# VH-VL binders against q8ixk2r445to577: the designs that were tried, part 35

Target 1, 133 residues: q8ixk2r445to577
Amino acid sequence: FFGMLQNKGLTDYCFDYNPPDENQIVGHQVILYLCHGMGQNQFFEYTSQKEIRYNTHQPEGCIAVEAGMDTLIMHLCEETAPENQKFILQEDGSLFHEQSKKCVQAARKESSDSFVPLLRDCTNSDHQKWFFK
Short names: E, the ipSAE of ESMFold2; O, the ipSAE of OpenDDE; V2, 0.75 times the mean of E and O plus 0.25 times the DockQ between their complexes.

## First folded at step 22 (VH-VL; framework fv_traxivitug)

Design d02 (at its last look DockQ between E and O 0.83; V2 from the best seeds 0.00; counts 0 for: pae E 2.1 > 2)
Fold by OpenDDE, look of step 22:
Structure d02 (fold): chain C 133 residues (1-133), chain A 120 residues (1-120), chain B 107 residues (1-107)
Amino acid sequence: as target 1 above (133 residues)
Amino acid sequence: QVQLVESGGTLVQPGGSLRLSCAASGFTFSKYWMTWVRQAPGKGLEWVANIKQDGSEKYYVDSVRGRFTISRDNAKNSLFLQMNSLRPEDTAVYFCAREGYQSLYYFDSWGQGTLVTVSS
Amino acid sequence: QSVLTQPPSVSVAPGKTARITCGGDNIGWKYVHWYQQKPGQAPILVVYYDSERPSGIPERFSGSNSGNTATLTISRVEAGDEADYYCQVWDRSYDHVFGGGTKVTVL
């Protein structure tokens, strides 16, 4: 699966990654923004290694969850996907992080109207449902 | 360090044509969206046009569509703005700006600008 | 096309806090960016994605965005902060939109 990763509950919002410059492509947080289909900062791929890859840069980035965190951070992809980069995109649209045993949820940041994907306890909320478009 | 240098701004009569250039250095030019922003004397900033890394996509503000053409030469690290059918209201300082890396959202670097004056 | 509204001017004493607002319909649903421009100079990005600071920008500059109003806050204002400030958004209609600009005067 590849393309825009769009949330079902938060209509018209997609995974979005915007590194600050060409030399700092990792270590920053994945956010949500209005889906625009420009095929750059909103282009992701779900791989057979259960990675969510950011394929617009070489070397490629892979979404990871750092210890003690509930945010999605971009790391470099590795030959063998590390445990903190493994996700299961389930048939029902839920995106499950194997290591934390939590689900990715579209959420509003505190004291802000901006949105980010966060790890939360798995529920049946449409805000935890994702699909590639 | 990132550097953008505009050139080509001059006095031109209404209906005339002018080509602006922007020379980029200090970064991998071909990896960024580039944009033109203008500022009329004593006025605010107005986005004019932007262009994708490979030049396959171009977008314009409505007031210049059909008259202005944005282009780039990645081999020469250069951005261009061909302005035809110029009008007095096109009088402005024209800035070359770099958009965020692989982003369309903001402008993280700006040139000093070049003044275009359209007057009879 | 989106319209962003800024106050024409804001006056602030040295050491005090300046707040510059940027109003727009549902602007909180978009990321707002801020630029500083001094006379005869190019604009400088001071805040992006509502509240992020580029490297080199002092922590005195902060941003927030909620509802219909984004705000650039400049704490402990210095004489060197006197400038025009512009808010900006990009929407998926492929347009970049700037506010009208706010002149900040340090008294």
Scores: ipSAE 0.414, ipTM 0.844, lowest interface PAE 1.5, mean pLDDT 93
Fold by ESMFold2, look of step 22:
Structure d02 (fold): chain C 133 residues (1-133), chain A 120 residues (1-120), chain B 107 residues (1-107)
Amino acid sequence: as target 1 above (133 residues)
Amino acid sequence: QVQLVESGGTLVQPGGSLRLSCAASGFTFSKYWMTWVRQAPGKGLEWVANIKQDGSEKYYVDSVRGRFTISRDNAKNSLFLQMNSLRPEDTAVYFCAREGYQSLYYFDSWGQGTLVTVSS
Amino acid sequence: QSVLTQPPSVSVAPGKTARITCGGDNIGWKYVHWYQQKPGQAPILVVYYDSERPSGIPERFSGSNSGNTATLTISRVEAGDEADYYCQVWDRSYDHVFGGGTKVTVL
């Protein structure tokens, strides 16, 4: 799949990535923002290796979760996807992080009313359901 | 280092035309949305227009739509603002600004501005 | 195309904390960016995405955003912080909207 990765429960919000500049795309947090498709920063690819790729930049970025963390952070993609970069997009729309055994949920950021994707215990909430558009 | 240098600001009669230029260096120009922001003397900042990385999409504040045209030449790392049917209220310092990498939400780098004065 | 409301001025003593507000309907659902402008100079970005700082901006600049109000906070204010400060959002109608600006005076 390729396109804007949208949340079912938080209507019209998409994965959104905003690194400081073209030379510093690793290590920053993925956020949620109004879906607009006008910037290349809302386009992601879900691959056969179960990666979520930021591939409008070269070298490509892959979303990861670092051990013990719940935030989605940009790493460089590798030839074989590391375990912390593997997400299962289930048929019901849930986005399961294999290594942590948790699901991606749309949530409010701790320091503001803005929204971010975070790992949480898996539930049937629409805030844990995602689809490409 | 990122540098943006505006030029072309001068005194122009009402109803006249003027073309502003912005020379960019220190970054990959074609990877960024670019913007013009203006500031009337003693007043606040006002966004004027922006343009997508490849020039295919352009947006304008309502007060200039139909009179101003933003454009870019990625081979020459240059941004332009063609200003027609100028009015006294267009008098301002015009800043060239770079938006975020592959984004369009904020302005991370600014030029020093060029002054446009529209007066008889 | 939301209107952003800022107080026209704020006075603060050196070493104290300045708080500059930016009011807008549901502004907490948008990311707010802040610029510092000294007389005769171009603006510079001091806070973006509500609370992030560009490289070179001291950590005494911070931001928050919830409900209808975003706030730029400058702790341990120095004379060099005297400037105009503007908040800005990107609107759903694809416009960039600035607040009217707040002049910070360090007494």
Scores: ipSAE 0.577, ipTM 0.872, lowest interface PAE 2.1, mean pLDDT 91
ESMFold2 (binder alone), look of step 22: mean pLDDT 92; pTM 0.942

Design d03 (at its last look DockQ between E and O 0.81; V2 from the best seeds 0.61)
Fold by OpenDDE, look of step 22:
Order: sequence, then structure tokens, then C-alpha cells
Structure d03 (fold): chain C 133 residues (1-133), chain A 120 residues (1-120), chain B 107 residues (1-107)
Amino acid sequence: as target 1 above (133 residues)
Amino acid sequence: QVQLVESGGTLVQPGGSLRLSCAASGFTFSKYWMTWVRQAPGKGLEWVAHIKQDGSEKYYVDSVRGRFTISRDNAKNSLFLQMNSLRPEDTAVYFCAREGYQSLYYFDSWGQGTLVTVSS
Amino acid sequence: QSVLTQPPSVSVAPGKTARITCGGDNIGWKYVHWYQQKPGQAPILVVYYDSERPSGIPERFSGSNSGNTATLTISRVEAGDEADYYCQVWDRSYDHVFGGGTKVTVL
């Protein structure tokens, strides 16, 4: 699967990654923004290694969850996907992070109206449902 | 370091045409959206147009649509703004700006601008 | 077209805190960016994505965005902070939109 990764509950919002510099493309947080499909910042790929790749840049980035964190951070992809980069996009649309055993949820940041994907306990909320468009 | 240098601004009569240029250096030009922003004398900033990395997509503010054309030459690290049917209200300093890397949302680098004056 | 509303001017004493607001309908649902422009100079990005600072921008500059108002906060204001400040958003329908600008005067 590839393209825009859109949330079902938070209507018309998509995964969005915006590295601050062409030489520093990793280490920053994946956010949510209105789906527009006009830039590379909203193009992702779900691979057979259970990675969510930001593959519009070389070397390619892969979404990871760092220890103790609930945010999605861009790391470099590896030949063998590390455990913290493995996600299961399930049939019902839930996006499950294997290592943390949490689900990716569209949520507001604390003290902000900005939206980000965060790891949360898995529920049946549409805010935890995702699809490629 | 990132550098953007505008040129081509001059005095022109209403109905006239003018082509602005922006020379970019210090970064991989072909990897960024580029934009033009203008500022009338004593007024605020107004977005004019922006263009995708490969030039396949172009967007304009309504007031210039059909009159202005944004283009780029990645081989020459250059951004252009062809302005036709110029009006007095087009009088402004025109800034060349780089948008965030692989982003459409903000402008992280700006040139010093070039003044376009439309007057009879 | 989306409209971003800023106060035309803000005055602040040295060492004090300046707050510049940017009003817009549901602006909290969009990421707001801020630019500083001194006379005769090009704008400089000082805050992006509501609250992020570019490299080289001092931590005295901060941003927030909620509801219908985004705010640029400049703490411990210095004489060199006197400038015009513009908020900006990207709208997929109206493309890039700037606020009217706020002139910050350091007394």
C-alpha cells in the first residue's frame, strides 16, 4: 500500500512529514495535516517488512517509535526492519505498533489544536482507523 | 549557505510586461517548492505564486491568475515570474522564497526582493 | 479567501513580553508560521508549525495556536526585536495567506 495515509475519524487528515532541512531528514515528528496530495510530505508506503516508509527521499525514512515515547519519529530505514519500526495495518483499518502493543490514534497535542498521530491503547475508535488513498 | 537573489524589477507602464528572475544557490534547488511573495509600499506581505519541484504544478493568488506565470529552470537554479498586463496595484517589492523541504506550508528562506513599479 | 487578522501595532518596554495575535476562523486547525521583517529587509522565519523555532532563532520567540487565535510571544524583548511580524498559513483552497502584519515598537 502507498499514497496518503488518511484517518477515518479525523476526516480529511493525513500523515504528514516535513523535515526542516534536506540534510536532516530524520529525528523529527510525523504530524497530521489536511490531505492534499500535492507534496512528498504526504506520501508513504506500507512495506512487506511492516514498515511505514517515507520513500520520497534517499536514503529512505521509516517511521519509528522511540523508547518511552508515544509519538512517531522518522528514522532511517534499515535492511532488516527494527522492532520499533514495525506496524501492522489491520483489516479493520487499525494501525498497530508491535513493540509497544499500542495503536496509532489521531489526536490533538496537549495545549494545542494541532493534530498528530499518537500511540494509545487500542480501541474501536475511528480515530484509530487508517487507510491509504 | 542558502542564497536567493531577485532581479528584473523596474518601472513599467500599465498594460506592460516584465519578467523577474531569482538566482538560487547554497542548496539543491530542484528539491524545493519555490514561491513569489510581494509587498506593496508600506503594506503587508502577499503571496503571489508557487511552483512544484519539477514545475508540473503551479498555483496563483486570484488577482494575478491569467496574467502572471511562474516557472523554473532547475538546471540553472533559477525561478521566474512572467508578469503581463501589469496594473498599478501590482507595484511592489517581489520576494523570491524557498518553501520548507518537501513542504508546502512555510517559507524558510527569502531573497532581498526586487522593486516593480507600475505607473503611467 | 481566508483572512488572518493581526493588530496593527504592539508597544512593549525592553525586558518585557510582547504578544502578537493572529486571528482566523478555526486557525487552530492549521499550522501557523511567523515572520519577522525589519525595515528594508527580507522577512525571516521565526516560528513555524505553531511553535517550532528555526535554527538560530532565540528561545525568546515562541508560538501557540488554539481555537481562533495564534500567538507569537517574544519574551525579554530587546531593541533589536522592533520589526513587523506576519503570521501565515497554507490553505489547500486559498493557498498561502498572510496576516496584515503587526508593528512591534520597543519603547
Scores: ipSAE 0.507, ipTM 0.867, lowest interface PAE 1.2, mean pLDDT 93
Fold by ESMFold2, look of step 22:
Structure d03 (fold): chain C 133 residues (1-133), chain A 120 residues (1-120), chain B 107 residues (1-107)
Amino acid sequence: as target 1 above (133 residues)
Amino acid sequence: QVQLVESGGTLVQPGGSLRLSCAASGFTFSKYWMTWVRQAPGKGLEWVAHIKQDGSEKYYVDSVRGRFTISRDNAKNSLFLQMNSLRPEDTAVYFCAREGYQSLYYFDSWGQGTLVTVSS
Amino acid sequence: QSVLTQPPSVSVAPGKTARITCGGDNIGWKYVHWYQQKPGQAPILVVYYDSERPSGIPERFSGSNSGNTATLTISRVEAGDEADYYCQVWDRSYDHVFGGGTKVTVL
């Protein structure tokens, strides 16, 4: 799949990536922002290797979660997807992170009204449901 | 090193026309939305217009819509602002600015500006 | 067009903390960006996405955004921080909007 990865529960919010510049695309956090499609920063590819790729940039970025963390950050994609870059988009819309055994949830940033995707214990919440548009 | 250099600002009579240019270097120009921001003497910043990476979408503040045209030439790493039907209230320093990488939310690099004066 | 409201000025002693506010209806649902402009100079980005710093901006610059107010915080203020500061947002109802600016005076 390729397109905007949208949250079911947090209506009109999409994965959004905004590195400092074209030479610093690794290590920054993925956020959620109003879906608009006007920038190329809201387009991601879900691959057969279970990666979520930022493929509008070369070399391509892949979303990862570092051990012990709950934030989604950008790494470089590798020929064979590392375990921390594998996400299962399930039939019910849940986005499961294999290594941590947790689901991606639209969450409010601490002391803020802004939203980010974070790993949380899997639930039936629509805030843990995602789809491409 | 990102560099933005504006040119073309000068004294123009009301009703006249002027074309501003911005020469860009140090980055992949075609990957960035580009912007004009102006600042009237003694006043704050006002966004004027911006243009998508491939030039296919253009947006303007209401006060200039229909009079100003933003454009870009990606082969020459150049941004332009065609200003028609100029009014005294268009008097300002005009800054060229780069928006975020493949996004459009903020201005991460600015030129030093070029002064446009509209006066009889 | 919607406006972002900033206090016209803030005075702060050297070594103390300056807080510059940016008010707007539900501004906490937008990402707020901040610019520093010294007299006769172009603006520079000092905070983006509410709280992120560009490379080269000192850690003493920070930001927050919730409800109807975003805040730029400058800790351990130095004389060189004396400048005008502008907040800015983008959203689908407005292409880009700046606040009116806040003059920070260090004295």
Scores: ipSAE 0.587, ipTM 0.859, lowest interface PAE 1.8, mean pLDDT 91
ESMFold2 (binder alone), look of step 22: mean pLDDT 92; pTM 0.939

Design d04 (at its last fold request DockQ between E and O 0.85; V2 from the best seeds 0.00; counts 0 for: pae E 2.4 > 2)
Fold by ESMFold2, look of step 22:
Structure d04 (fold): chain C 133 residues (1-133), chain A 120 residues (1-120), chain B 107 residues (1-107)
Amino acid sequence: as target 1 above (133 residues)
Amino acid sequence: QVQLVESGGTLVQPGGSLRLSCAASGFTFSKYWMTWVRQAPGKGLEWVAHIKQDGSEKYYVDSVRGRFTISRDNAKNSLFLQMNSLRPEDTAVYFCAREGYQSLYYFDSWGQGTLVTVSS
Amino acid sequence: QSVLTQPPSVSVAPGKTARITCGGDNIGWQYVHWYQQKPGQAPILVVYYDSERPSGIPERFSGSNSGNTATLTISRVEAGDEADYYCQVWDRSYDYVFGGGTKVTVL
């Protein structure tokens, strides 16, 4: 799939990536923002290797979760997807992170009413359901 | 390292036309949305227009739509603002600004501005 | 968001904390960006995404955003912090909206 990765429960919110500049696209956190499709920062590809790729930039970025963390961070994609970059988009819309055994949830940031995707224990909440548009 | 240098601001009569230029350096110009923001003397900041990386999409504040045209030449790292049917309320310092990488939400680098005065 | 409301001015003693507010209906659901503009100079970005700081901006600049109010906080204020400060949001309906600006005076 390729498009805007949207949350079912947090209506009209999409994965959104905003690195400091074109030369610093690794190591920054993915956020959620209202879907608009005007910037290339809301377009991602879900691959057969179970990656979520930021492929509007070259070299391409792949979303990862570092050991012991719950935040989604941009890494460079590799020829063979590392385990921390594998996400299973299930038929019910849940986005399962294989290595951690947790699901991606739309969550409010502690310091604001802004939203980010975070790993949480898997539930049936619509805030853990995602789809491409 | 990022540099934005505006030029073309001058005194012009109401109803006249003027073309502003912005020379960009220190970054890959074609990878960024670019914007014009203006500031009337003694007043606050007002967004005017911005343009997509490839120039295919252009957006304007209502007060200038139909009179101003934003454009870019990626081969020359240049941003332009063609200003027609100028009015006294268009008097301002016009800033060239770079938007965030692919995100278009804020302005991370600004030029020093060029003054446009519209008076009879 | 069609209007962002800022106080016209804030006075603060050197070494103290300045707090500059930016009011808007449900502004906490948007990301707020802040600019500093000294007399005769271009604006510079000092805070983006509510609370992130660009490289080179001192740690004493911080931001928060919740409910109907975003706040830029400048701790240990110095004379060099005298400037106008603008908040800004983006949304699809209104594009870029700036607050009216707040003049910070260090006395």
Scores: ipSAE 0.663, ipTM 0.892, lowest interface PAE 1.8, mean pLDDT 92
Fold by OpenDDE, fold request of step 24:
Structure d04 (fold): chain C 133 residues (1-133), chain A 120 residues (1-120), chain B 107 residues (1-107)
Amino acid sequence: as target 1 above (133 residues)
Amino acid sequence: QVQLVESGGTLVQPGGSLRLSCAASGFTFSKYWMTWVRQAPGKGLEWVAHIKQDGSEKYYVDSVRGRFTISRDNAKNSLFLQMNSLRPEDTAVYFCAREGYQSLYYFDSWGQGTLVTVSS
Amino acid sequence: QSVLTQPPSVSVAPGKTARITCGGDNIGWQYVHWYQQKPGQAPILVVYYDSERPSGIPERFSGSNSGNTATLTISRVEAGDEADYYCQVWDRSYDYVFGGGTKVTVL
């Protein structure tokens, strides 16, 4: 699966990654933004290794969850996907993070009303449902 | 160090044409959306146009559509703005700006601008 | 097309805190960016994505965005902070929108 990763509950919002420049690709937080499909910042790939790849740049980035955090941070992809980079996109649309055993939810950013994907306890909320478009 | 240097601004008569240039350095020009923003004397900032990395997409503010053309030459690290059918209200300092990397949302680097004056 | 409203001017004493507001319908649902422009100079990005600060920008500059108002806060204001400040958003209609700008005067 590839393309824009869109939230079901938060209508018209997609995964969005915005590195500060070409030399600082990793280490920043993935956010949500209105789906537009114009920039590389909204193009992701879900791989057979259960990675969510930011593959519009080389080297490629993979979304990871750092210890003790509930935010999605871009790391470098590895030959073998590390445990903190593994997600299961389930048939019901839920995006499950294997290591934390939590689901990715569209939520408000703590410091603002802007939206970010955050790890939360898994529920049946549409805000935890995602699909590629 | 990121640098953007505009040139080409001058005095022109209404109905005239002018081509602005922006020379970029200090970054991989071809990897960024580039934009023109203008500022009339004593007024605020107004987005004018922007162009995709490969030049395949161009967008304009309504007031300049059909008159202005944005273009780029990635081999020369250059951004251009062809301005035709100029009007007095086009008088402004024109800034060249770099958009966020692979982003469409903001401008992280600006040139000093070049003044375009349209007057009889 | 979105409209962003800023106060035309804000006055602040040295060492005090200046707050520049940017109003817009449900602007809190958008990411707001801020630029500083001194006379005769190019704008400089001082805050982006509501509250993130570019490298080289002092910690005195901070941003917030909630409801219908985004705010740029400049703490411990210095004479050098005297400038025009602009908020900006991008909407999905392929348009960049700037606020009208706020002149910050350091008394």
Scores: ipSAE 0.737, ipTM 0.916, lowest interface PAE 0.9, mean pLDDT 94
ESMFold2 (binder alone), look of step 22: mean pLDDT 92; pTM 0.942
OpenDDE, look of step 22: ipSAE 0.582; ipTM 0.885
ESMFold2, look of step 23: ipSAE 0.633; ipTM 0.883
ESMFold2 (binder alone), look of step 23: mean pLDDT 92; pTM 0.939
OpenDDE, look of step 23: ipSAE 0.352; ipTM 0.825
ESMFold2, fold request of step 24: ipSAE 0.530, 0.554, 0.542; ipTM 0.857, 0.867, 0.864
ESMFold2 (binder alone), fold request of step 24: mean pLDDT 93, 93, 93; pTM 0.946, 0.949, 0.948
OpenDDE, fold request of step 24: ipSAE 0.671, 0.706; ipTM 0.898, 0.908

Design d05 (at its last look DockQ between E and O 0.76; V2 from the best seeds 0.00; counts 0 for: pae E 2.2 > 2)
Fold by ESMFold2, look of step 22:
Structure d05 (fold): chain C 133 residues (1-133), chain A 120 residues (1-120), chain B 107 residues (1-107)
Amino acid sequence: as target 1 above (133 residues)
Amino acid sequence: QVQLVESGGTLVQPGGSLRLSCAASGFTFSKYWMTWVRQAPGKGLEWVANIKQDGSEKYYVDSVRGRFTISRDNAKNSLFLQMNSLRPEDTAVYFCAREGYQSMYYFDSWGQGTLVTVSS
Amino acid sequence: QSVLTQPPSVSVAPGKTARITCGGDNIGWKYVHWYQQKPGQAPILVVYYDSERPSGIPERFSGSNSGNTATLTISRVEAGDEADYYCQVWDRSYDYVFGGGTKVTVL
């Protein structure tokens, strides 16, 4: 799939990636923002390797979660997807991170009204359900 | 290393025309939306216009729509603002600015500005 | 977003903390960006996405955004921090809105 990865429970919010510049694509956190589709920063590809790719940039970025962390950050994609870059978009809309056995949830950022995707224990919450638009 | 240099600001009579230029260096110009922001003497910042990476989309503040035209030449790393039917309220320092990479939310680099004075 | 309200001035002693507010209806639902401008100079981005700093901006600059108020905080203020500071938001309809600016004076 390719498009904006939208949250079901947090209506009109999409994955949004904002690196500092064209040379600093790696290591920054993915956020959520109102879906607009007006820039390249809300377009992602879900691949057959179960990657979520930021492919409007070359070289392409792949969303990863580092061991013991709950934040989604950008790494460079590799020929074979590393385990920490594999997400399973399940039939019910949940986005499962296989290595950690956690689900991606839309969550309010600490001490803020802004939102980020974070790994949490899997539930049936609509805040853990995602779809491409 | 990122540099934006504006030129073309001068004194012009009301109803006149003026073309501003901005020379960009230190980054891949064609990968960024570019913007003009102005600042009237002693006043705050006001967004004027922006233009998509490939020049295919252009947006303007209401007060200049139909009078100003933003354009870019990616081969020459240049941004332009053609200003027609100038009014005294267009008097300002005009800044060239680069928007965030692949986003359009903010301005991460600014030129030093060029002064446009519209006066009888 | 139609208006962002900033206090016109803030005075702060060296070594103390300056807090510059930016008010707007439900501004906490938007990301706020902050610029510093010294007289006769270009603005520079000091905080973006509410609380992120560009490379080269000291850690003394921080930001927060909640409810109807965003705040730029400058800790351990130095004489070189004397400047005008502007908040800014973007709206989905291509509306870029700046606050009116706050002059920070270091006494």
Scores: ipSAE 0.556, ipTM 0.867, lowest interface PAE 2.2, mean pLDDT 91
Fold by OpenDDE, look of step 22:
Structure d05 (fold): chain C 133 residues (1-133), chain A 120 residues (1-120), chain B 107 residues (1-107)
Amino acid sequence: as target 1 above (133 residues)
Amino acid sequence: QVQLVESGGTLVQPGGSLRLSCAASGFTFSKYWMTWVRQAPGKGLEWVANIKQDGSEKYYVDSVRGRFTISRDNAKNSLFLQMNSLRPEDTAVYFCAREGYQSMYYFDSWGQGTLVTVSS
Amino acid sequence: QSVLTQPPSVSVAPGKTARITCGGDNIGWKYVHWYQQKPGQAPILVVYYDSERPSGIPERFSGSNSGNTATLTISRVEAGDEADYYCQVWDRSYDYVFGGGTKVTVL
């Protein structure tokens, strides 16, 4: 699967990654932004290694969850996907992080009303449902 | 370091034409959206136009659509703004700005601007 | 088209805290960015995505965004902070919208 990764509950919001500089493309948080269909910062790929890749840049980035965190951070992809980069996009649209055993939920940031994907206890909320478009 | 240098601003009569240039250095120009923002004397900032990395997409503020054309030459690290049918209300300092890497939401670098004056 | 409203001016004593507001309908649903502009100079990005600071921007500059108001906060204000400050958003209509700007005067 590839393209925009859109939330079902938070209508018209998609995964979005905007590194601050061409030389600092990793280590920053994945956010949610209005889906605009122009690719680049909103283009992701779900791979057979259970990675969510940001593959509009070389080397490619892969979404990771750092220890003790509930945010999605961009890391470099590795030949063998590390455990903290493995996600299961399930049939019902839930996005499950294997290592933390949490689900990715569209939520508001603590510091603002803007939106980010956060790890939360898995529920049947549409805010935890995602689809590629 | 990132550097943007605008040029071409001058006095022109209403209905006239002018071409602005922006010379970029200190970064991989072809990897960024580029934009023009203008500021009328004593007024605020107004977005004018932007262009995708490969030039395949261009967007304009309504007031300049059909009169202004944004373009770029990645080989020369240059951004351009062709302004036709100029009006007095187009009088402003025109800034060249770099947009966030692989995004088009904000402007992380700005030039010092070039003054365009449209007057009879 | 979105409208962003800023107060025309804010005065603050050195060492104190300045707060610049940016009002807009449901602005909290959008990411807000802030720029500093001194007379005769290029604007400088000081806050992006509501609360993120670009490299080189002091931690004295912070941002928040909730409801219908975004706020740029400048703590421990210095004389060098005197400038015009602009908020800005982007929407799917391919419009970049700036606030009217706020002149911060350090007393």
Scores: ipSAE 0.553, ipTM 0.881, lowest interface PAE 1.2, mean pLDDT 93
ESMFold2 (binder alone), look of step 22: mean pLDDT 92; pTM 0.944

